# Designs tried in a protein design chat: VHH binders against q9w197. Part 25

Target 1, 300 residues: q9w197
Amino acid sequence: RLRLQDIPALTQDHCRMRDPAEVERIINEFVIGGPERMQIVSDFDYTITKQRTEDGGAVPSSFGIFNACQSLPENFKAETDKLYHKYRPIEIDPHMPIAEKVQYMIEWWTKSGELTSGFPFDQSEIDQIASKYTHALRDRTHEFFADLQRLGIPTLVFSAGLGNSVVSVLRQANVLHPNVKVVSNFLQFRDGLLDGFQQPMIHTFNKNETVLNETSEYYDLVHTRDHIIVMGDSIGDADMASGVPASSHIMKIGFLFDHVEANMKKYMDTFDIVLVDDQTMDVPRTLLSLIEKQHKLNLE
Short names: E, the ipSAE of ESMFold2; O, the ipSAE of ESMFold2 at other seeds; V2, 0.75 times the mean of E and O plus 0.25 times the DockQ between their complexes.

## First folded at step 11 (VHH; framework vhh_8ghr_2)

Design p3 (at its last look DockQ between E and O 0.87; V2 from the best seeds 0.74)
Fold by ESMFold2 at other seeds, look of step 11:
Structure p3 (fold): chain B 300 residues (1-300), chain A 123 residues (1-123)
Amino acid sequence: as target 1 above (300 residues)
Amino acid sequence: EVQLVESGGGLVQPGGSLRLSCAASGFTISSNYYIGWVRRAPGKGEELVAYIYPSGGNTYYADSVKGRFTISADISKNTAYLQMNSLRVEDTAVYYCARGSPVRYRSWGFDYWGQGTLVTVSS
């Protein structure tokens, strides 16, 4: 039986836990169950990509990569910014009922689709810009995905951003192995022209079993995998695996970077492990190494 | 209808070479698909040997074949290739060409498979 004090990566000051005993219990369930019961569900923006670089620079979001493309109409960025400033405050409003927020998210998606229609566009533009950010993934991401592939662990990259960018960055970083699937918003093309986004829209409030049930083939692929690591950088990411059976064991890892003091309590209440200004994959990699070590011992 | 047809297998002495081909139809290999070679040796189960994203040229090789095998694609012919050099007896297997996509969820890993081509390495 593993104890947290014997796992150095989990005893560091920036690694926070509201309930260390519960974290320890889940780790031991993972270790007993082995890699064949594991699955990973991870956000992309600021979860697989860094929240900050070593020199303090910014990493663009998946939509930010698209918005940097040169073939976009002359006012595209300005109109997209207007939509963002109108709807983002609604998205994060702490008092508005979720059902009402959903109506505004549909409105946002519809208007964004109208802006993203009627002009030629080539995926190669996204690929060119994305190539600049293959080195802006969290430290040891390459090793993390290599470990997941070697262990045969299904990995879902679940993003409310732009999947064309997500796929491009991951592919060019050589981490998009056959065990990795991307569920996200994708550009729709018709006769060589953009035609908005493919349905259904993924937004903050349906980035969970609601969207995954509409892609029911995914749950069929992982139905035997009831040991789950969830990784995210925002409170809403904690629910990405809520559609699994109640008997499942879920470890929720939250990457906290912005407004740490103001957000600490909410993150600690939501995630099992909160990593403060951690720009690495070291903690999730440690969990995999513990699982693999015991698995190898069991085979001897 | 998606179809993958392997060719180029056969009997080869240790140290020899073979080139496997995988002709694809019903989809364009220049999309977000990866094309892989998976082999099944007697008593060993399946091993992912290599894959390629033809659109970007990104490749992967299993440690057991790295430096000896080369995967490539010719988008104009909609065909992927596996060049197998310095063959060893342990490379004896049925080699399957397979397709997958990170954005299509029909199957974990690969969703369409060829019928396989036998490679036998024997003195």
Scores: ipSAE 0.646, ipTM 0.873, lowest interface PAE 1.6, mean pLDDT 89
Fold by ESMFold2, look of step 11:
Structure p3 (fold): chain B 300 residues (1-300), chain A 123 residues (1-123)
Amino acid sequence: as target 1 above (300 residues)
Amino acid sequence: EVQLVESGGGLVQPGGSLRLSCAASGFTISSNYYIGWVRRAPGKGEELVAYIYPSGGNTYYADSVKGRFTISADISKNTAYLQMNSLRVEDTAVYYCARGSPVRYRSWGFDYWGQGTLVTVSS
């Protein structure tokens, strides 16, 4: 039986837990269950990509990569920014009921799709921009994905951003192995022209079983995998695995970077492990290492 | 209908070379598909030998074959290749060409497989 104090990565000062005994219990369930019961569900933007680089370089979001493409219409960025300024305050409003927010998110998405329609676009430009950010992934992301592939652990990258960018960055970083699948918003083309985004829309409030049930075979592929690591950088990411049975063991890892003191309580209430200004994959990698070590011992 | 047809297998001595081909039809290999080679030796499980994303040229090689095998793709012929050099007895296996996608998938890993081609490395 593993003890937290014997796992150095989890005893670091920046690694916070509201209930260390519960974290310890879940880790031991993962270790007992082995890699065959594991799955990973992770956000992309600022979860697989860094929230902060040491050299101060900007890390664009997946939509930011698209918006940087030079072939977009002259006013595209300005019009996109107008929508952001209108709807972002609604998205983050602490008092508006979720049901009302959903209507505004649908409105936002609809208008964004209209804006992203009716002109040609060369998708290879996304690859050109994305190539600049393959080194802006969390430290040891390459090793983390290699471990997941070696252990046969299904990995979902579940993003409300732009999937074309997500796929491009991950592929060019050589981490988009066969066990990794991407569910996200993708560009739609009709008659050689952009035609908004493929349905269904993924936004902050349906980034869960709602969208997965509507369009994805994902859950059928992982239905026997009841040991889950969820990784995210925002409160909304915590529900990404909500389609699993209530008896499942879920470890929720949250990456906290902005306004740490103000956000700490809510992150601690939401995530099992909160990593403050951690720009690495070291904690999730440590969990895989513990699982693999016991798995090897069982084979002896 | 998606089809993958392997060719180029056979008998070769240790240290020799073979080139496997995988002709694809029913889809365009230049999209966000990966094409891989998976081998199965008698009494053993499957091993992912290599894969390529033909659209970007991104490749992967198992440690057991790095430096000896090279995967490539010819988009104009809709065909992937595995150049196998410095072959060893332990490379003896049935080699399958396979396709998968990170966004359009029916299984983890590969969703369409070829019939396999036998590679035997012996003196």
Scores: ipSAE 0.748, ipTM 0.905, lowest interface PAE 1.0, mean pLDDT 89
ESMFold2 (binder alone), look of step 11: mean pLDDT 82; pTM 0.833

Design p4 (at its last look DockQ between E and O 0.86; V2 from the best seeds 0.71)
Fold by ESMFold2, look of step 11:
Order: C-alpha cells, then sequence, then structure tokens
Structure p4 (fold): chain B 300 residues (1-300), chain A 123 residues (1-123)
C-alpha cells in the first residue's frame, strides 16, 4: 500500500491537495487496477502546452496558431479579437445563469463561423506555424506520451480550441501515437472555401459527455477503463470526464499559473492535485510509473 | 471498402534485407491517417514496429528495430513500405499493415488491417 510520503513528486511545496488522503486512496485504486483500467482525458491549450516558457516567450493558443496564418483576410485577427472581448467576459461571468451563457456561446461560435467563411485557405500554413511551437510543450511531454503508448492507455485530447492546430502540434512533436485521439473544433470546407467549423461546436459548457456522445462512440471504446486521470488548466476542465459511471475513480490535476492567490481556493475546491507554476509532465508521469511498477510488484 | 494488401515477405538469412509493401485502396493515405506495421511472432503478442503519417512524414519506430528498419510512403502510389535491414532471428513474425486516424474513432489504435505477410529470418 503506497503512502504519499513515499512519493517525493507529490510532497513538493508547489503540489497542493485539498484532501491528501483521498489522493492517496485514488492512487492505490489505480495501482490495484493497473494500466489496463486507465484512461487519460486532457485539455491541450496551456495543459499540454506550457503556460510560460523559461525565457518569457509567448505560447499561442490553438486558435492563436490559426490567427497567425498570413493568408487570412487582412482584418481577420482584429474582428476575432472583437468577438473575444465581447464574449469572454460573459463566459466567465460568475452571476449569469449557465442557460443564458450557453445562448451567448452559440452566438459567439455562429459569428466566429461567419468570419471564418467564404475564402480559400491552405491548411498546410497551420503546419508551418505550428512547427515553431513543438518545443513549447511541457517538459517531458514526449516521455509522457511514449509511456502512455507503451502501456496502451487510451488518451483523449479534449479541446475547445482549434483541432487543426492541436493535431498539427502533437503530430509534429511526435507524440500523436495511435492511442491518442483528439476531440476539438475543426475547420469545415465547402467548394474549396472555408465554411466555418464542423458541428457540433465545443465550448466551456458542453466540453463533457454532451459533446462526446455526439462526436464519437468514445465511451464504447473505453468502457472497461474506469480509472481516469483528468488534466486541465481551467476550472471547467474538471468536468471533462463527467460521463463515466459514478463508481469510477477520477484523479483531477489542475495546472495553476495565472493569478495564483486569487484562484487558489477555486482550484483547490475543484482539482484533487493543484500544481502551481509547474511547466512539466512530472506529476502525471510519476502516477503512470507508480501504476505500472507497483501493480507488477503486487502481482509478484 | 477500405483494403490494405501486404506483400514482400519471405525467407531471409540473418543480416539480410526485405522490403514490405502495403498497397491501400478505398482511401487516400495522405488524409491525416497513419499507416503502421504491427508484427506477431509465434506464441507472442502484437508489437507495433513502426508507423508513419504520410502527409507530414512523421515516423515512429520500436526500440527493437531503430536504425535497422525504415518506414516510408509513396502517396502517388497510395502505398506504404517497411524496409527491413540487418534482420535478426527475433524479427521472424507475421507483419500486418494497418491504418488509423487521430480524429476518427472506430477503434483506439488501428481500424483497418491487412491479412499479414510472413517474414522468416533463419540461417
Amino acid sequence: as target 1 above (300 residues)
Amino acid sequence: EVQLVESGGGLVQPGGSLRLSCAASGFTISSNYYIGWVRRAPGKGEELVAYIYPEGGNTYYADSVKGRFTISADISKNTAYLQMNSLRVEDTAVYYCARGSPVHYRSWGFDYWGQGTLVTVSS
């Protein structure tokens, strides 16, 4: 039986837990079940990519990669920024009912689709821009995905961003192995021209079983995998695995970087493990190592 | 009617070479699919040997074959290849060509498989 004090990566000062005993319990359930019961559900932007680089350089979001493409219409970025500044405050408003927010999210995506329509676009430009950021993934991401592949652990990259960018970055970083699937928003084309985004759109309030049931037979693929690690950098990411049975064991890891003091309580209330200014995959990797090695030792 | 047809297997001495081919039909190998080679040795499970994203050229190799095997694709012929050099007795297996996609779920991993081609490495 593992104890947290025997896992140095989890006793570091930047590794915070509201309920260490619960984390310990879940880790031991994962060890009992082994890799064959595991699945990973992870956000992409600022969860697999870094929230900051060592030298202070910017890491673009998946939409930021698209917006940097030079073949876009002259005012595209400015018009996209106007929509962001209108709708982002609504998205994060603490007082507006979620049902009303959903209507604004639909409005936002409808208008974004209209902006992203009626002109040709060469998708290879996304690859060119994305190639500049394959080194802006969290430290040891390559090793993390190699371990997941070796262990046969299904890994869902679940993103409300732009899937074309997500796929491009992951593929070019050589981590998009056969056990990894991407669910996200993808560009749609009609008659060689952009025609908005493929449906259904993914936003903060449906980034859960609502979208997964409509875009894939995902839960059929992982029905024996009731031990889940969820990784995200935003409060909304904690619900990405809410479609699994209540008997499932879920470890929620939150990467906290911006406004740490203001956000600490919300993150601690939401995630089982909160990692403050951690730009690595070291904690998730430690969990995988424990699951594999201690499971094997228990069988012996 | 997606089909993958392997060819190029056979008997070879240790240190020899073979080139496996995987002719695809019913889809274009350049459309965000990955093509892989998976082998099954007698009495053993499956091992992913290599895969390629043909359009981007990104490749993967198992540690057991790095430096000896090379995967490639010819999009104009809709065909993937596995060049196997410096073959060893432990490379003896049935080699299967397979296809998958990171964005279309029919299966985790590969969703269409060929029937396999036997490679025997023996003195």
Scores: ipSAE 0.625, ipTM 0.860, lowest interface PAE 1.6, mean pLDDT 89
Fold by ESMFold2 at other seeds, look of step 11:
Order: structure tokens, then C-alpha cells, then sequence
Structure p4 (fold): chain B 300 residues (1-300), chain A 123 residues (1-123)
């Protein structure tokens, strides 16, 4: 049996836990169950990418990469910013009922799609801009994805952002291995022109296994993998695995960076492990290394 | 509809070279797909040897083949290749060409496979 006190990555001051004994119990279940019972569900923006760089610089979101493309109409960024300022406060409102928020998220997505229609666009522009941000992934992301591939652990990158950017960054960073899938909002094209986004729409509040119900085979791939690591940077990410039937143990890792003091209680109530200003993959990597070590010992 | 046809396998002495080809049809390899080579040796499981994203040229190699094997793609011929140099007896296996996509959720890894081509490294 592993003891939390003997796992250095988890005893660091910035690594916070509401219930350390529960975290310890889940880690031991993961280790006993081995890699064949594991799956990963992770957000992309500010979860796989850094929330801040070493020099304090900004990291663009997946939509931010798209918005930086030169071929976009002159007023595109201004109109996109207007939508963001209208809907983002609704998205994060602590008091509005979720059912009401959903209607606004549908509205936001619809208006964004209308704005993203009727002009030519080439994926190569996204690739060019994304190439500049492969260095802005959390430290040791390359190693983390290599570990997941080696261990055969299915990994879902689940994003309400722009999938064209997500795929481009991950591919160019050489981490988009065959065990990794990206579920996100993708650009739709008609006759060489942008035509909004492909269905179905993904927003903060439907970002769970129920979106994956749109593909008939997804649950066959994951139904036997009842040990789940969820990684996110916002409260809404904690529910990414909520629709998985028969899950037995879920470890929720939250990356807290913005408004730490104001958000600490909410993050601690929501995530099993809260990492404050941690711009690395060291904690999830440590979990994989513990699982791998015991797996190798079991094989003798 | 989607088909992958391997060629180029055969008998080679240790230290020799072979070039495997994977001709694709029913889809364009320049799209958001990766093409990989997986080998299966007697008494061993499947090993992902290499893959390439033809659009960006991003590649992966297993540690067992790094520096000896090179994966490439010719988009104009819709074909991927595996150049195998400095072959060793332990490279003996059936080599399968396979396709996958990070945005299709039918299966993890590869969704279409070729028939396989045998590579035998022996004197």
C-alpha cells in the first residue's frame, strides 16, 4: 500500500486536497487496477496548455489562435470580443441556474457560427500560428503523453474551444498519438467557404460523456475502464466524466491559477487535487509512474 | 471503400534494407489522418513501429527502430513508406499499415488496416 507522505509530488505546498485520505485510497485503487482499467479525460485550454509562461506571458486559447489568423474579416475580432464580453459573465455566473445558462451558451455558439461564415479560410493559417505555441504546453507534457501511449491508456482531449487549433497544437508538439482523441468544436466548410461549426455544439455544460453518445462506439471503448483521471482548469471541467456508467474511481485534478484566494474553496470542494500555479504535468505523471511501477512488478 | 495495400516485404540478410509501401485509397492521406506501421512477431504482441501525420510531416518511432527506420509520405501518390535499414533478426515480423484519426471516435488507435506484409531477416 502506498502512503501519500511517501509520494513527494503530492506533498508540495501548492498541491492541495480537501480529503487526503480519499486521494490516497483512489491512488491505491488505480495502482491495484493497473493501466488496463485507466482512462484520461482532459480539457485543453489552460489545462494542457500553460495558464502562464515562465516569463508571465499570455497563452492564447484555441479560439485565440484562430482569431489571430490574417485572412479573417476586418471586424471579426471586435465582433467576437463583443460576444465574449456578453456571454462569458453568464457562463461563470455563480448564481444563475445551469438550465438557464445552457440557453445562453446555445445562443453564444449560434451567433459565433454566424460570424464565422461566408468567407474563405485555409487550415494552414491555424497551423502557422499554432506552431508558435507548441512550447506553451505544460512542462513535461511530451513525457506525459508518451507515458500514456506506452501504457495504452485511452486519452480524451475534451474541449469546448476550437478543435482545429487543439489538433494543430497537439500534432505539432508530437503528442497526438493513436491513443488520443480530440472532441471539440470544428470549423464547417461549404463550397470552400466557412459555414460556422460542425454539429453537435459543445459548451461548458454539455462537456461530458453524453456528447459522446453521438457516436455509437465510444462507450464500448471505455466502459471497462472505470478508473478515470479528469484534468481541468475550471469548475465546469469536473463533470467531464459524469456520464460514464459504472465508473468506480475518479480522480479530479484542477489547475487553479486565476483569482486563487477567491476560488480556492470552490476548487477544493470540486476537485480531489487542486494545483495552485502549477504549470507542469508532474502530478498526473507521478500517478502514471506509480501505476506503471506496480504493473511491471506484477508481471515479475 | 477505405483500403490500404502493403508491398515491399521479403527476405533480407541482417544488415540489409527494405522499403515498405502503403498505397491508400478511399481517403486522402494529406487530410487529418495519421498512417502507421505496426508489426507482429511470433510470440510477441503488436508493436507500433512508426507513424506519420503527412500534412505536417510529424513522425514517431519506437525506440527499437530509431535511427534505422524512416517513415515518409508522398501525398501526390497517396502512399506512405517505411524505409528499414540495418535490419536485425529481431525485426522479423508481419508489418501492417494502418490509418487513424484523432477526430474519429469509432476506435482508439487505428480504424483501417492493411493485409500485412512479411519481413524475414535471416541468412
Amino acid sequence: as target 1 above (300 residues)
Amino acid sequence: EVQLVESGGGLVQPGGSLRLSCAASGFTISSNYYIGWVRRAPGKGEELVAYIYPEGGNTYYADSVKGRFTISADISKNTAYLQMNSLRVEDTAVYYCARGSPVHYRSWGFDYWGQGTLVTVSS
Scores: ipSAE 0.693, ipTM 0.885, lowest interface PAE 1.2, mean pLDDT 88
ESMFold2 (binder alone), look of step 11: mean pLDDT 81; pTM 0.820

Design p5 (at its last look DockQ between E and O 0.94; V2 from the best seeds 0.81)
Fold by ESMFold2, look of step 11:
Structure p5 (fold): chain B 300 residues (1-300), chain A 123 residues (1-123)
Amino acid sequence: as target 1 above (300 residues)
Amino acid sequence: EVQLVESGGGLVQPGGSLRLSCAASGFTFSSNYYIGWVRRAPGKGEELVAYIYPSGGNTYYADSVKGRFTISADISKNTAYLQMNSLRVEDTAVYYCARGSPVHYRSWGFDYWGQGTLVTVSS
């Protein structure tokens, strides 16, 4: 059996755990099951991309890449900013019931779709902007995705952002291998013009099994894979794998960067491992290495 | 209906070259599709040899073929190619063309396969 004290990446000061014994237990279950029982579910924005860069450059969100396209109507950013300022406070309101918030999220995306309609747009512009940010992925992301492909581990990139940008960045970074699938919001086109977004829209409150059951037959594709690593940078990401059987073993990794002291308790209550200001894939990569190498040793 | 038709297999001496073609129909090459070559040697499992995203030109090669094989695509002909140089006896296999998508998929990895074309490398 592996012990946490013998895993240097997990003993670093910035690697926090509410229940180290539980993390150790899950790691050992992953080792017993091996790569063949693993799957990955990860957010994209500020989870695969960095939350900060070393040189101080901005890392746009997947919608930020779209909003930087020069062919958008002159007032596009101003109008999307108006919608953001109207609906964002509702999204984060601590007292409003989620069922009521969902109605406002539907309204928000309906209006965003209306703004994103009726004009020509070429995917190549997203590709051109996205090419500038392939260097802004977490350190060793290339190696992480190469290992996932080599080990045959299904990997879902599950994003409430803009999938056109997500796919473009991952493809151009040469990490979008056949074992990687993207579930996200995509632009809709009609008669050569933008026509809002493909339905259903993914937002904070349905980024879970509800959307996965509605948009794809995802769980049928991974039904033998009950050992799951979930990666995210916000509290809402912790539920991305909630549709799996209760007997599943899930390791939830949270990347905490903003307002660390204020957010620490909530992140520690939500994620099994909280990584503070970690701009790398080193912890997920360490888990893969243990799973592969120790599992193989146990079989020999 | 989606179809993939391989051609160009055959017998070649070690050190020789061969070019495989994969003619696609039932879909158009786009940023949401990748085309791969997968080979199965006698008595062995499948090996992903290479893939390409035709719209962007992004490619991948297995370590076993890097520097010797080149994958390419011609969007106007809806066809992908595998140029195989410096062939070795261990490259002997049935080579399958396959299509997948990170977005539009029925299965993990590849969801449509050709019938395969035999490549034999021997003297």
Scores: ipSAE 0.781, ipTM 0.916, lowest interface PAE 0.9, mean pLDDT 89
Fold by ESMFold2 at other seeds, look of step 11:
Structure p5 (fold): chain B 300 residues (1-300), chain A 123 residues (1-123)
Amino acid sequence: as target 1 above (300 residues)
Amino acid sequence: EVQLVESGGGLVQPGGSLRLSCAASGFTFSSNYYIGWVRRAPGKGEELVAYIYPSGGNTYYADSVKGRFTISADISKNTAYLQMNSLRVEDTAVYYCARGSPVHYRSWGFDYWGQGTLVTVSS
């Protein structure tokens, strides 16, 4: 039986836990179940990509990659920024009912789709911009995804950003192996012209089982995998695996970088493990290593 | 209808070479699809040998074949290839061409498979 004190990566000062006993219990359940019961659900922006680089370079969001493309209409960025400034405060409003916010998110998505319609777009330009950021992934991401492939662990990259960018970055980083699937917002084309985004739109309030139930075939593919690691960089990411049975074991890892003191309580209440200013995959990789090695020893 | 047709298998001596082809129809190569070669040897399970994203050229090789096999794609012919050099007896298997997508998927890993082509390496 593993004890937290014997796992150095989990005893570091920047690794915080509200309930260490619960983390220990879940790790031991993962070890008992082995790789065959595991699945991963991870956000992309600032979860697989770094929140900061060592040299202070900027890391764009997946929409930021698209917005940097030269073939976009001259006023596109300005119009997109206007929508952001109108709807972002509504998205984060602490007092507005969720049902009302959903209506505004639908409005935002609809208007964004209208802006992203009616002109040709060179899809290879996303690849050109994305190629600049394959080295801005968390340290040891390549090794993490190689381990997931070798262990046969289904991995879902679940993003409310732009999936065209997500796929491009992951593919060019050579981590988009057959065990990795991407659920995100994708550009739609009609007769060679952009025609908004593919339905349905993924936003803050449906980035959970609501969207995944609409793709019911996903759960059929992973239904035997009731040991789940969830990775995210925002409070909303913690519920990405909420559609699994209550008997499932879920480890929620949160990457906290911005406004650490102000956000610490919310993150500690939400995630099982909170990693402060950790720009690596070392903790998730440690969990995979424990699951593989200790499970193998139990079988022998 | 999506179809994958393998060709190029046969009998070769150890140390020899073969080139397998995978002609695709019912879809065109794009950045949303990868083409892989999977082999099944007698008494063994499936082994992913290599895959390629044809549009971008990104490739993967299993450790067992690195340095000996090369996967490639010709978008204009909608065809992927596996060049197999320095063949060994343990490379004897039925080789399947398969397609998958990180975005448009019906199954975990690969969603369409060819019927396979036999490669026999023997003295």
Scores: ipSAE 0.778, ipTM 0.912, lowest interface PAE 0.9, mean pLDDT 89
ESMFold2 (binder alone), look of step 11: mean pLDDT 82; pTM 0.828
ESMFold2, look of step 12: ipSAE 0.780; ipTM 0.914
ESMFold2 (binder alone), look of step 12: mean pLDDT 82; pTM 0.831
ESMFold2 at other seeds, look of step 12: ipSAE 0.762; ipTM 0.908

Design p6 (at its last look DockQ between E and O 0.73; V2 from the best seeds 0.65)
Fold by ESMFold2, look of step 11:
Structure p6 (fold): chain B 300 residues (1-300), chain A 123 residues (1-123)
Amino acid sequence: as target 1 above (300 residues)
Amino acid sequence: EVQLVESGGGLVQPGGSLRLSCAASGFTISSNYYIGWVRRAPGKGEELVAYIYPSGGNTYYADSVKGRFTISADISKNTAYLQMNSLRVEDTAVYYCARGTPVHYRSWGFDYWGQGTLVTVSS
C-alpha cells in the first residue's frame, strides 16, 4: 500500500489537496487496477500548454494561433474581440442561470461562425504558426505522452478551443500517438472557402458527456476504463469525465496560475490535486510511474 | 472503399532486409491521417512497430526496431513503406498496415487495416 509521504512529487508546497487521504486512496485504486483500467481526459489550452514561460513569452490559445494567421480579413481580430468582450462576461457570470448562459453561448458560436465564413483559408497556415509553439508545452509533455502510449492508455484531449490548432501542435510535437484523440471545434470548408465550424459546437457548458455520448467508442471506453485522470486549468474542466459510471475513481488535477489567492478555495473544492504555478507534467507522470511499477512487478 | 494492401513479406535470413509496401486506395495519404505498421508474432499480442503522419513527416518507432526499421510515404504513389534492415528472428510476425485519424471516433487507434503479410526470419 502506497503512502503519500513516500511520493516526493506530491509532498511539495505547491501541491495542494483538500483531502490527502482521498488522494491516497484513489492512487492505490489506480495502482491495483493497473493501466488496463486507466484513461486520461485533458484540456489543451493552458493545461498541456504552459500558463507561464520562463522567458516571459506569450503562449497563444488554440484560437490565438488561428487569429495570428496572415490570410484572415483585416478586421477579423477586431470583430472576434468584440464578440469576446460581449460574451465572456456572460460565460463567467456567477449569477446567471446556466440554461440562460447556454443560449448566449449558442449565439456567440453562431456569430463566430458567420465571421469565419466566405473566404479562402489553408490549414498549412495554422501549421506554420503552430510549429513555433511545440516547445511551449509543459515540461516533460513528450515523456508523458510516450508513457501513455507505452502503457496503452487511451487519452482524450477535450478542448472547447480550435481543434485544427490543437492537432497541429500535438502532431508537430510528436506526441499525437494512436492512443490520443482530439475532440474539439474544427473549421468547416465548403467549395474551398471557410464555412464556419463543424457541428456540434463545444462550449463551456457542454464540454462533457453531452457531446461525447454519440460515439460507440466512448461508450465502451467509459464502461471498461473506470480509473480516470482529469487535467484542466479552469473550474469547468473538472466535469469533462462526467459520463463515467458512478463507481469510477477519478483523480482531478487542476493547474492554478491566475489570481491564486482569489481562486484557491474554488480550486481546492473542485480538484483533488491543485498545482500552483506548476508548468510541468511531473505530477501526472508520477501517477503513471506508480502504476507502471506495480504493473511490471505483476508481470514478473 | 477505403483499402490498404500490403506486399513485400517473405522468408529472409537473420541480418537481411525486406521492404514492406502498403498501397492505399479510397483516400489520399497526404490528408490528415497516420499510417502505421502493427505486428503480431506467434503467441504474442499486437505491437505498434512504427507510424507516420505523411502530411507532416512525423514518425514513431518502437524501441525494439529503432535504428533498424524506417517508415516512409510516397504521396505520388499513395503508398507507405516499411524498410526493415538487420532483421532478427524476433522480428518474425504477421505485419499489418493500418490507418487512423486523431479526430474521428470510429475506432480508437486505427480505423482501417490491411490483411497482413507474413515475415519469417530464420536461419
Scores: ipSAE 0.611, ipTM 0.859, lowest interface PAE 1.8, mean pLDDT 88
Fold by ESMFold2 at other seeds, look of step 11:
Structure p6 (fold): chain B 300 residues (1-300), chain A 123 residues (1-123)
Amino acid sequence: as target 1 above (300 residues)
Amino acid sequence: EVQLVESGGGLVQPGGSLRLSCAASGFTISSNYYIGWVRRAPGKGEELVAYIYPSGGNTYYADSVKGRFTISADISKNTAYLQMNSLRVEDTAVYYCARGTPVHYRSWGFDYWGQGTLVTVSS
C-alpha cells in the first residue's frame, strides 16, 4: 500500500489537495488495476502546452496559431478579436447560468464559422506556425507520451480549440503516437474553400459525454479502462470523463496559473490535485511510474 | 477499399540488410495518416517497430531497432519503406504494415493491416 507521504512529487508546496486521503486511495486503486485499466483524458491548450514559459514568451492557444497564419484575409484577426472581446467575458462570467451561456457559445461558434468561410487557405501554414511552439509543451511531455505509448494506455486529447493546430503541434513534437486520439473542432472545406468547422461544435460547456456520445466508437474502444486520469487547466475540463460509470476511479488534475488566489477555492472544489504554477508533466508521470512499478512488484 | 501490401521479406544472414515495401491503395498516404511496421516473433506479442507521418516526415523507432532501421515514405508512389540494416537473429519475425489516424479511428493504434511478410535472420 502506497502512502502519500512517500511520494515526493505529491508533497511539494505547490501541489494542493482538498482530500489527500482520497487521492491516496485512488492511487492505490490505480496500482492494483495496473496500466491495462488506465486511460488518459487531457485538454490541450495550457494543459499540454505551458501556461507560462521560463523566459516569459507567449504561448498561443490552438486558435491563436490559426489566427497567426498570413494566408488569412487581412482583417481576419481584427474580426476574431471583436468576437473574442464580446464572448469571452460571457464564457467566464461566474454568475450567468450555464444554460444561458450555452446560447452565447453557439452564437460565437456560428459567427466564427461564418468568418472562417469562403476563401482558400494554405493548411501548411498551420504547420509552419505550430513548429515554433513544439518546445512550449510542458517539461517532460515527450517522456510522458512515450511512457503512455509504451504502456499501451489510450490517451484522448479533448479540446474545444482548433484540432488542426492541436494535431500539428503534437505531431511535430513527436508525441502523437498511435495510442493518442484528438477530439476537437476541425476546419471544414467545401470545393477547395474553407467552410467553417466540422460538426459537432465543441465548446467549454459540452466538452464532456455530450460530444463523446456522438463519437460512441471511443467508449466502445476503452470500455475496460475504468481508471482515468483527467488533466485540465479550467473548471470545465473536470467533466471530460463524465460518460464513464459512477463506479470508475477518476483522478482529476488541474493546472492553476491565472489569478491563483481568486480561483483556488473553485479549483480545489473541482480537481483532486491542483498544481499551482507547475509547468511540467512531473505529477502525471509520477502516477504512471507508480502504477507500472508497484503493479509489477505486486505480481512478483 | 483500403489495402496495404507488403513485400521485400526473405532470408538474410546476421549483419545483412533488407528493404521492406508497403504499397498503399484506397487512400492517399498523408500527414493525417501514420504508416507503421509491427512485427510478431515466435513466443512474443506484437511489437511496434517504427511509424512515419508521411507528409511531415515525423518518425518513430523502437529502442530495439533505433540506429539500424529507417522508415521512409514516397508520397508519389503511395508507398512506405522500412530499410533494415545490421540485422540480428532476434529481428526474425513476420512484419506487418499498418495504417492509423489520430482523428478518425476504428481501433486504437492501427485500423488497417497488411497480410505480413516474413523476415528470417539466420546463417
Scores: ipSAE 0.640, ipTM 0.858, lowest interface PAE 1.5, mean pLDDT 89
ESMFold2 (binder alone), look of step 11: mean pLDDT 83; pTM 0.845

